# VHH binders against p46559: the designs that were tried, part 35

Target 1, 369 residues: p46559
Amino acid sequence: MTAIEKFFTEKSPDSEQVLLKVIELGIDFLGGEWKNVDKSQVNVSRVHGGQSNHMFHVTSSTSATPYLLRIHRQPPSQVFTDTVNLAIFSERGLGPKLYGFFEGGRMEEFLPSKTFDVNDVLVPENSRKIGAIFPLYHSINVPVSKSRRCVHLMREWLNGYESLGGGDYEILPTTVNYSDHPKSVSIKDLNHEIDNFEKWSTEIFEHTLVFSHNDLASTNILELNSTKELVLIDWEFGTYNWRGFDLAMHLSETAIDYRVPFPPGIKMNGDLIDNPPNIQIFCEAYVEADKKLKNRSPSDPTAEVKALIQECQFFWPLTNLFWALSAMKHSLLKFENGVDLDVQARDRLAVYFHLKPRSQKIYEELSKK
Key: E = the ipSAE of ESMFold2; O = the ipSAE of OpenDDE; V2 = 0.75 times the mean of E and O plus 0.25 times the DockQ between their complexes.

## First folded at step 15 (VHH; framework vhh_7xy4_2)

Design y5 (at its last look DockQ between E and O 0.42; V2 from the best seeds 0.00; counts 0 for: pae E 4.4 > 2)
Fold by ESMFold2, look of step 15:
Structure y5 (fold): chain B 369 residues (1-369), chain A 123 residues (1-123)
Amino acid sequence: as target 1 above (369 residues)
Amino acid sequence: QLQLVESGGGLVQPGGSLRLSCAASGFTFSDYYMAWVRQPHGKGLEYIATISDSGDWTYYSDSVKGRFTISRDNAKNTLYLQMNSLKPEDTAMYYCAKGTYVEGRTSWRFDYKGQGTQVTVSS
C-alpha cells in the first residue's frame, strides 16, 4: 500500500487533514478557482470504486469545479493503460474530463449517472444504444502496441498461475450442466487452446483489429442522468484486439449474474450462454452505426449483420477462457471479492469447451472462402 | 418481524438420513435466495447449500454434494434440506439463511437469525 493510499484509507473523508489535502489538489491541478476555498466549504464523500480504486466526490459551496478523486489500489502497471486511455478519451470528449494525475491517483470529472446492471443491458432499447456506441470507440487510434492482444494477457495469467504452484485443473464440479468437456486440463493443454484460437483469429479476423475495451460488463456502462447518453468506463484491460472478442465479451457477460449471494457469488445463466436474446438488435445497431461513422452505403445489411453475429459466436468461447485463466490465477492469490473464483473458473472452462466446436466450424467455413 | 425457524435435527447413526425444515415469515420468501449453513462445535460457519428464489438453481459445497439436497416450497414459505449418508463430520448446528444485499459492502451475503437445529451423527 502507497503512502497516499494509506492517507485516504486511514482518515475519514470529513477529517481536517483530508479536507485540506483535497483543497491542495484542487489548487495544484485546477488552479485559482480553488485558491480561496475554505475547508468549511468543502464536502468529500466516498464513492464506490470497485477493487481498483478508492473514489471520492469532492465538491464545494463555491463555484470551484467539483471533481472525482481516484486513489489507486492496484499496482501502477495495471492502472497505466486505464489512465492513458482516459487521457485520450477525455481529449476527444468521450467520457469524463481528466483534470490531472499524480503518483498513486488522478482527478477527473464526476458524471451524475446510472450504472447499468445485468437486467439493464438486456432491455432492447439499451442493447441498441450499447451496440451503436461501440464503433465510435473502435474508431479511435490509441498509441499503444497493436500486437499485444487478449491472448497475451491470458498467457500472463497462465504463467502466473504456474509460477504460484498451479498445475492440472479439474473442471468438475460445475454449476452448468455440460458433459462435453475434459475432466481436467493441464497448463500445456491450456497453452494449446490459446495458441489455437490465436492462429484461427489471426487467419480469419486480422482485418477487424480495433482498440477494444475487453471487459464491457454492465457495471462499466454509465447512462448520464441529464442526456441519457452512454459512456464506457474502466479501460484497465484495453488493448488492440479483434473486435469480435470485444463484442462477444459484452454479450457473454449478460449470462453472468453477480447478484447471487456469496457463496458462490456468481451464477451462469445457461439459457443466455447459448445465444443472448439481444444479439440481433445489438449487431444491427453496431452495423448501422459503423456505416454511418464511415459514410458508406450498406451493400447488404442482412448479410453484414449475419456475418457480425457469426463473428461474435466465433469469439464466445475465447471470452470464457479469458476469465477462467484470470480466476485460476487469482484463486491461488487468495483474492476474494464476494465471488468463488474456482466456481467461476470451472464453469467458464466448461462453457469454453462446450462452445469451442462451433468456433471451429466457423473457422473451417470462413477459411474455405 | 422476520423469523427463520429450523427444525428436524436430532441424533442419527452414521449412514442415516435426516430432513431439516426452515419455516420463514415476516418477508416475501419467494423473492430471496436461501441457504443452509452449519457450525460444528467450536468452529466457524460453513455454507453448504444454496437455492435460487424460484428453486430452479442450486449450489452445493464439495463436502455435501451428492449426499444433501436443498429444496423449497414457496407456497408454504419453507426451505428444506434432505441429508443422506450422514457422517460424523456432519455433526453441527444447522441454520437457515436468507440472501440480503449489504449496501455498505456492495455485495450479496447470507444472513442467518434462527436458533438453528442440532444434528448429531454418532454411533
Scores: ipSAE 0.137, ipTM 0.647, lowest interface PAE 4.4, mean pLDDT 87
Fold by OpenDDE, look of step 15:
Structure y5 (fold): chain B 369 residues (1-369), chain A 123 residues (1-123)
Amino acid sequence: as target 1 above (369 residues)
Amino acid sequence: QLQLVESGGGLVQPGGSLRLSCAASGFTFSDYYMAWVRQPHGKGLEYIATISDSGDWTYYSDSVKGRFTISRDNAKNTLYLQMNSLKPEDTAMYYCAKGTYVEGRTSWRFDYKGQGTQVTVSS
């Protein structure tokens, strides 16, 4: 735990120390009316919903600009990536403004909004909106490595798991209704799975590389109260990736409910995995928005939508493998994020092995063309 | 006023069965996940069973899986725990716990638990 994290987590938001600290931050990064703000005029309230950060809404009874204070909990590498991405988006008007950053935290524009939950993202109209917003982000040129970071992360997590003393991973028991998975999987086997998907993806989908969010769960979608527009947040995994991986990541997350206040903290809906209700609408919206963005002539989108659906289906199991490997490693570290990581790892591996044959078939079909 | 009242505990021999009940009042019972937690003497709280708001989804800890069954009757505002094949290790105070409204990804928590009912498994 960093010193600043300890400071903000051990002290009450209404403590004098916290009040003076947020004034200091206001003065340092925003200036202006913050120079005249007294501690008696400041209110600090904790914002709930983030797992990776501590968040506080800082306001005053004066004309001083209110702001969201974010204290990081994630690794430095993720903080760096997230901060850079936020800075870029801030300048482009694609998210909250970045007011400042410091060691262990940052100050952001507070956006009155509703954070989506699993029910919100299953609403067809919302799915359409989300599909339509992706092309905008995918069209951004970000000056970061164009390497497929997801593959590197998977290998890194797997190596980390091994280094921590992890061995063959038992997939039983699971909470999903799949049985077509092995009872256990070795590190060697998992490496082979990564290699295969890397190969397939490189051969078939290399031309689809785009800047990607790679973690668009419902909690990372804000609906602005004023305009009802959607804003994507939490770009800590923002890197270049295959388009289909990013889209499939969101779609796969729509099948997962994290609103479980007790163990295991996660509920996967097999029906939504096998038959996602909004994939058609989502992909239609994507194709339409992408055409518009690129000033393409109106044409029948049927073939393109079908192809995009297939692309999403291809990457769907890989998104589960991705998070399974993360969960495997972090479970050994006894990381607590409100989810039983062993349960999550097992369930995601079960989903992976269940869907993998479909991906292989898609590869085989597309490789012949 | 929110209330959870557990009942059904007692002394039972190893291999025996008990059925716990929890009567809920003061909130819309059908809107919340519920759980059973237990606390052995001198030990911390242990989550042992979870049930969704509608009752269509359940989860069990490894320690009780296959032996315990959590259920609910939303019309009666009652939570149940059927405990079979009881072991001495199951000796604990058992509490009914109310889930919070969960926004996003949050830590496991309840905002209210009952006074508990004692379960003792002994020869």
Scores: ipSAE 0.671, ipTM 0.890, lowest interface PAE 0.5, mean pLDDT 92
ESMFold2 (binder alone), look of step 15: mean pLDDT 82; pTM 0.838

## First folded at step 17 (VHH)

Design z1 (framework vhh_8cml_1; at its last look DockQ between E and O 0.33; V2 from the best seeds 0.00; counts 0 for: pae E 3.0 > 2)
Fold by OpenDDE, look of step 17:
Structure z1 (fold): chain B 369 residues (1-369), chain A 123 residues (1-123)
Amino acid sequence: as target 1 above (369 residues)
Amino acid sequence: EVQLVESGGGLVQPGGSLRLSCAASGFTFSDYYMGWFRQAPGQEREFVATISDSGDWTYYSDSAKGRFTISRDNAKNTVYLQMNSLKPEDTGVYFCAKGTHLEGRTKWRFDYWGQGTQVTVSS
């Protein structure tokens, strides 16, 4: 725990120490507007939502600019990546402004907004808006490695699982009812799955590499109160990946409800997985927005939309394998994040194996072209 | 102000049934998971059941499974717990709980609780 984390977690938000500290931060990073702010004029409220961060909304009764104070709980490497991403987006107007960063935390623009939930993202119009906003982010050139980090992470997690003493993993779905999966998978089996998808993806989708969010769950989408525009947040997994992987990640998350307030803390909807209601609208919006962004002439988008849907479908199981492997590793570490990680891992593996044949078929079709 | 008011508790013989109700106010009821907890004398509060915002999904503790049914009427801002085949070990104060608005993937949280209703199973 960093010194600043300890400071903000051990002291009450209304304590004099905290009030003075946030004034100090305001002065340091926002400048003169905070110099005349008295502690009696400051309000610090905890913002709930992030597992990886402590967040505080800092306001005053003065004209001083309010801000979101984020105190990191994550390792420095992850913090660095997230901060860099935020900085880039900030400059491009694609997210909250970054006011400043310091050891163990950062100051951000507070955006009056609604955070989406699983119901919000299922609204067709919202799905359209989300699809339309993706090309903006995918068009950004970020000066980071262009390697496909998703594959690397999957291998790392699997190795971690093994190193922690993990062995054959039994697949027993809890929230989904798929049965077309193996009873158990070995580490070797899982490595083989990773290898196959890496091969397939590299052969048929290498040209689709974009800077990706890779974790666009509903809770990572803000709807601004003022403009109703959407802002994507929480770029801790922001790396280059295949476009379809990023899009499928979002779409696959629309079928998952994390609002379960008690174990298992997760519910997957098989019907939504099998028949995602908004995939057409989402992809149509993406294609249209992408064309506009690239100043392409209007043309019949039918073929492109179909292709993009296919691309998303191809990567859909891989997104589940990705998080399954994460959950497998972290379950051994007894990581508590409000979700039963074993349940999540088993369910996601069930989804993976259920959808894998479709991906294989897509590969076979596209590899012949 | 969020309010949860439980009712329907009482004395029942083993094998009997009770239906608990919880009237909710002060929030958009249909947007939140609801749950039931219970606390036996000298024991910690334990989870019994939860139901999704739309009522399409339910989850039960092992002790409740097969005997208890959680349901809700969003038009009435009420969550119910039908308890069948009651046992002496089911004796305790039953609490209604409101789920939190989950801003992240990792929240097992109920943020409001009722005052509870006493359930006593005794011969």
Scores: ipSAE 0.283, ipTM 0.684, lowest interface PAE 1.9, mean pLDDT 91
Fold by ESMFold2, look of step 17:
Order: structure tokens, then C-alpha cells, then sequence
Structure z1 (fold): chain B 369 residues (1-369), chain A 123 residues (1-123)
């Protein structure tokens, strides 16, 4: 834990030391507008920061620019990607302004907003807005590695699971109503699943390589109070990837409800696992936004939407395998995040194997063309 | 103020059955997840079962699954726990629990417990 994390966790937001520190940060990163602010004019309030951050809303009774202070709970290397990606998208007007960053934290624009929940995502107008955002950031050339993809992190998690003493993983019991999965899987089996999907994806979808968010669950979407525009946050999984994974991640997360008391802290909405009601509207919005961005009309827009739905369906099980591997490793680390990670891993593995045959069929049909 | 009143506890022989009830008041019952926990003397409370606000989703601990059934009647503001095939390990005080309200919290938990009802399973 960094010195600045200890400072902000061990002291009250009202303490003289904290008030003076936030004035110092304001001067250092926002300049002279904070220079004449007195500690009696400053308010620091703790806001909910999720699992990765301690967050503080810093304001004053002056005209000095208020800011959101994020103090990272993770080692700097664990949150590095999120900070770099935020900086890139902040400069392009696609996220909150980044006012500064330092060892252990950052300062950013405070955006009065509503955080979406799973029900908000399923509202048709919201699905259209969300679908239309993806082409915007998919079109940006981000100067980072193009070779790592989602499978890099999946392999890292599986290797970590093994290194922590993990072995064959039993899929039962689950909370979902599937029986078409194996009883257990070995590490070798899981490596084969990753390798197989990487091969399929590279052969069929390499032309769809774009910079992707890879974690656009409802809680990473803000609706601004003033404009009702949507802002995307928490880019920590941002990397080049097949666009279909990025889209499928958003769609598959509509079946996952985290508004459940722990234990277990997670619920799979069985009716949404393989057929979310918003997939048509979401994909239509993507195609229309892509058309507008590229100044083209699709020659057969219905066929383009159908093909995009097929892309999403192909990657759908991979998104569940992705989080299952994370949950398997973090369960062995005894990571506490308000979710029973073994329930998550088992359910997502069951969903993966249930949906994989559809992905294999799509691969076989597209590869013979 | 929130009130949870458990009843239906008692002494039962191994293999027997017991039905617990929890009468709730002081909040809009149908808006909340409800649960059952239990506690042996000198031990921490342990999770037994939870049920969604509508009653259409349930989840059980490993020790309860297959033997216990949680249910609710939103018209009567009541949560039930049907316990079958009882074992001496099931002995303890059983607490009805109310989940937190769903208004934008990210750590969903049980935040209120009743006084409990004693269940004793002895041969």
C-alpha cells in the first residue's frame, strides 16, 4: 500500500492534513485558481469508489475548479492501463477531463450523473445510445500493442490459478438450468478452449481488430444529469481485440445481476443468457453509427445487422470464459468483492459450454466461405 | 422501525422437520430480498438461504440445499423456512434477515436481523 493510500484511508476527510493536501494537489495540477483557497473553504466528501479506488469529491466555496480524487487501492501496475486509457480518451473528449495523475492516484472532472444498472441498459433508447458509442472509440488508432487481445489476460489468469495450486475444476453445483457441460474441466482442457477460440477468431474475425473497452457492464456507464449523454468509465481492460468480443461483453452482462445480497452477491438471469431482448436494437444502432461515421450507406443494412448479431453470438461464450478464469484465480487468492467467486466461475463455465456449439457452428459456416 | 419476529423454533429429533416463520413490519416488505441465518453458541452467524423480493429466485448454502426450502408470502409480509431431514449440526438460533435497499449500493448485504428462534436437534 502506497504512502498516499495510507494518508487518505487513515485520516478523516475533515482533518486539517487532508484539507491542506487537497489544496496542494489543486495548486499543483489545476494551478493558481487553488492558490488562495483556505482550508475553511474546502469540502472533501467520500464517495463510493468501487473495488479499485477510494474516491473523494473535492470542492470549495470559491471559483476554484472542483475535482474527483481517485486514490488507487491496487498496486500502480494493476491500474496502469485504466489511467493511460483514460488520458487518451479524455484528450479526445470521450471521457471525463483528466486533470492530473501521480503515484497512487489521479484527479479528474466530477460529472454529476446517474450510474446505469442492468435495467437501465435494457431500456430501448439506452440500448440505441450505447450501441452507437462503440463505433466512435473503435475508430480511434490507439498507440498500444495490437497482439495481446483478451486471450493474453485469460492465459495469465489460468497460469496464475495453476501456480496457486489450482487443478481440475468442478462445474457443479450451478444456479443455471444447463446440463450440457462437462462435470469438471482440467487446466489442459481450459488451455485448449482458449487456444481453439483464438484460432477461430483470428481466422474469421481478424479484420475486426479495434481498440476495445472489454468491460462495458452497466456500472461502467454514466448518464450525465445535465445533457443525458453517456460517458464510459473504467477502461482498465482496454486493449486491441476483436470488436465482437467488446460487443458481446456488453450484451452478455445484461444477464448478470450484481444487485443481490452477499451471499452469493450474483444472480444469472436465465431468460437473458443467450437472447437478450436488446440485441437487435443494439446492433442496428452500431451499424447506423458506423455508416454515419464512414459516410456510407450499407448496400444491405438488414444483412449487415444479421452479420453483426452473428459476430456477437460467436464471441458470447468467450466473454463468460474470460470472467470464469478471473473468478477461479481470485477465488484462490481469497479476493473479497461481495461476490461468491466460485458461484460465478461455475455458472459462467456452464454458460460457456452451453453456448460454445453455436460459436463452433458459426466458425464452420464462415470458414467454408 | 424495522421489526422481524421469528417463530416456529423448538426441539426436534434427528430426521425430523420444522417450519420457521418470520413476520416483518416497518418497511415495504415486497421491495427487499430476505434471508435466513443461523448461529450456534460461540460461533459466527452463518448463511442458510436467501429469497428475492418477488420470491422467484432462491439460493441456499451447501448444508441447506436439498433439505431446506425458503419461501415468502408478500401479502402476509412473512418469510418461511421449511427444514426437513434435520441433523444435530442444524442446532442453533435461526435469524430472519432483511437485505439492503437496492438504491444504488454496490455492496449488497443483509443489514437487519430479528431476535431469532431456537432450533434444537437432539436424539
Amino acid sequence: as target 1 above (369 residues)
Amino acid sequence: EVQLVESGGGLVQPGGSLRLSCAASGFTFSDYYMGWFRQAPGQEREFVATISDSGDWTYYSDSAKGRFTISRDNAKNTVYLQMNSLKPEDTGVYFCAKGTHLEGRTKWRFDYWGQGTQVTVSS
Scores: ipSAE 0.384, ipTM 0.772, lowest interface PAE 3.0, mean pLDDT 88
ESMFold2 (binder alone), look of step 17: mean pLDDT 84; pTM 0.853

Design z2 (framework vhh_7d4b_2; at its last look DockQ between E and O 0.42; V2 from the best seeds 0.00; counts 0 for: pae E 5.2 > 2)
Fold by ESMFold2, look of step 17:
Structure z2 (fold): chain B 369 residues (1-369), chain A 123 residues (1-123)
Amino acid sequence: as target 1 above (369 residues)
Amino acid sequence: QVQLVESGGGVVQPGRSLRLSCAASGFTFSDYYMGWYRQAPGKQRELVATISDSGDWTYYADSVKGRFTISRDNSKNTMYLQMNSLKPEDTAVYYCAKGTHLEGRTKWRFDYWGQGTQVTVSS
């Protein structure tokens, strides 16, 4: 834990130290409008920050610009990506304004909004809106590496797991009811799985490369109070990647409820794991919005939607392997985020192996063409 | 006004069974996650089992999985714990626990507890 994280998590938001600190930050990054603000005029309230950040809404009874203070829990390398992405999207009006950043945190515009929960993302009209907004973000040229894909981060986590003394991983016991997975997997086995998916993806989906969010769980979606438009937030896992991974990540997260009490703090909804209920509507909205955005001539929308559904289904198990590897490493680090990371790793590995045959079938079908 | 009343505890020999009940009142039972916790002498209170509001999802601590079964009857506002193949390490006070309502929250918590019922497993 960084010093700045310790300061904001161990002290009360109404403490003199916190009130003076947020005034100092306001002066430093927003300027003279904060210079004459007294601590008695300041309100700091904690807002939901998800699993990656501590967030505080900072306001005053003056005309000084209120701001959202974000204090990172994540490693500096992930924070860098999120900050760069926020700056790029901020300048395009696709997210909150970035007011400033510092080691361990940043200041940004507070967007009066509703944060989605797991029930909101299952509403068909919301699935349509989410599908329609993805192409806007996917169309943006972000000046970062195009070679650092989801598989690179997966390898970093697996290597980190091994460096921390991890070995063969027992998949049982699970909370999901699958039996078509191995009892345990070695690091060699997992490297083989990553390598195979990278090979398959590069062979048939390299043309689908876009800048991707890679973590679009419900809590990263805001519905603006004023316009009802959706805003995607928290781009700390943003990379260039195959678009199907990005879409499959969102769809697979609809099967997961993080609201359940800890332990385990995570619940896999078996009814949704094999087929999300809204994949058709979601993919139709994506295809329609992408065509409109790119001003393309009409094409066969039924075939294009079917192809996009196949892309999502192909990448679905990979999204589970992605989080399983993260959970394996962070369990050894004793990282605490309200989720039993071993339960997450075991369940997601079981889901990965259960769904992988579908991805193999899709690869075989598409590689014949 | 929330009340949780446990019953069914007792003294039994290892390998035997007990069934615990939790009668709930003062809230809409079917809207809430419920759970069983236990506290052994000299230990902290620990989760035994959780059941979702509908009863379709359950979770068990590793130490009881396969031996204990949590269930609920929403028409009777009652939760149950069937405890089979009891071991001396199952000796504890068992508490019925109510989850919080989800409205305006990102995560349910267990924040209301019954008075507990003693289970003693000794040979």
Scores: ipSAE 0.097, ipTM 0.595, lowest interface PAE 5.2, mean pLDDT 87
Fold by OpenDDE, look of step 17:
Structure z2 (fold): chain B 369 residues (1-369), chain A 123 residues (1-123)
Amino acid sequence: as target 1 above (369 residues)
Amino acid sequence: QVQLVESGGGVVQPGRSLRLSCAASGFTFSDYYMGWYRQAPGKQRELVATISDSGDWTYYADSVKGRFTISRDNSKNTMYLQMNSLKPEDTAVYYCAKGTHLEGRTKWRFDYWGQGTQVTVSS
């Protein structure tokens, strides 16, 4: 835990120390407007929604610019990536403005908004909006490695799991009822799965590499109160990846409810996994928006939409393998994020193996072309 | 003020059944996940079962799975725990728990507990 994290987590938001500290930050990063703010004029409120950060909404009764204070809980590498991404989006008007960053935290524009939940993302119109916004982000050229970072992360997590003493992993689904999975998987088995998907993806979808969010759960979507526009946040996993992986990541997350306030802290919906209700409208919206963005002539989108749906379906199990491996490693570290990581890992592996045959079939079909 | 009041506890022989009730007040009952915990003497409090706001989803600890059933009646602001095939190991104080507001990903998971009801399983 960083000093700043300790400071903001151990002290009350209404404590004098916190009030003075946020004034200091305001002065340092926002300028003279905060110089005349008295502690009696400041309000600090906890903002909930993120797993990886402590967030505070800082306001005053003056003309001083309010801001969101984010105190990081993530490893430095993730913080760096997230901050760089936010900075780029900030400059391009694609997210909240970045006011500044410091060791262990950053200051951002506070956007009056609603954070989506699992029900929000299942609303067809919202799904359409989300699909339509993706091309904007996917069109951004970010000066980072163009490698498929998801594959590297999966291997790193698996290696980490092994290094921590992890062995064969028993798959016992808790929140899903799939049975078409192996009883257990070895490190070797999992490496083989990664290898296969890397091979398949590289052969048939390498041309689809885009800068990707890679973690677009509902809680990472803001709906602005004023305009009802959507803003994507939390780019800690922002890297280049296959387009379909990023889209499938979001779609797969629509089947998962993290609002469970008791163990295991997660609920997966098998029906939504098997039959995602909004995949059509989501992909239609994506294709339409992408055409518009690229100034393409209007044409029948039917074939393109079908292809994109197939692409999403192909990557759907891989998104689950991705997070399963993460959960496996972090469970050994006794990482606490409100979710039983073993339950999550097992359930996601069950989903992975359930959906994998479809992906393989898609590969076989597309590899012949 | 949030109130959770447990009832239905007692002394039973192994293999028998009990039904616990939790009467909730002071909040919109139908908007919250609810759960049952238990604490045996000298042991830590442990989760028994969880139920979603609408009642469409439930979770059980492995130790009670297949024997216990959690349910709720939102029209009555009441949660239930049907305990079948009771074992001596089920002896504990059982607590009703309220979840936090259904938002976001990670939050403190619960914010209120009942006073508990004693369940004793003995020959």
Scores: ipSAE 0.087, ipTM 0.594, lowest interface PAE 2.4, mean pLDDT 90
ESMFold2 (binder alone), look of step 17: mean pLDDT 86; pTM 0.875

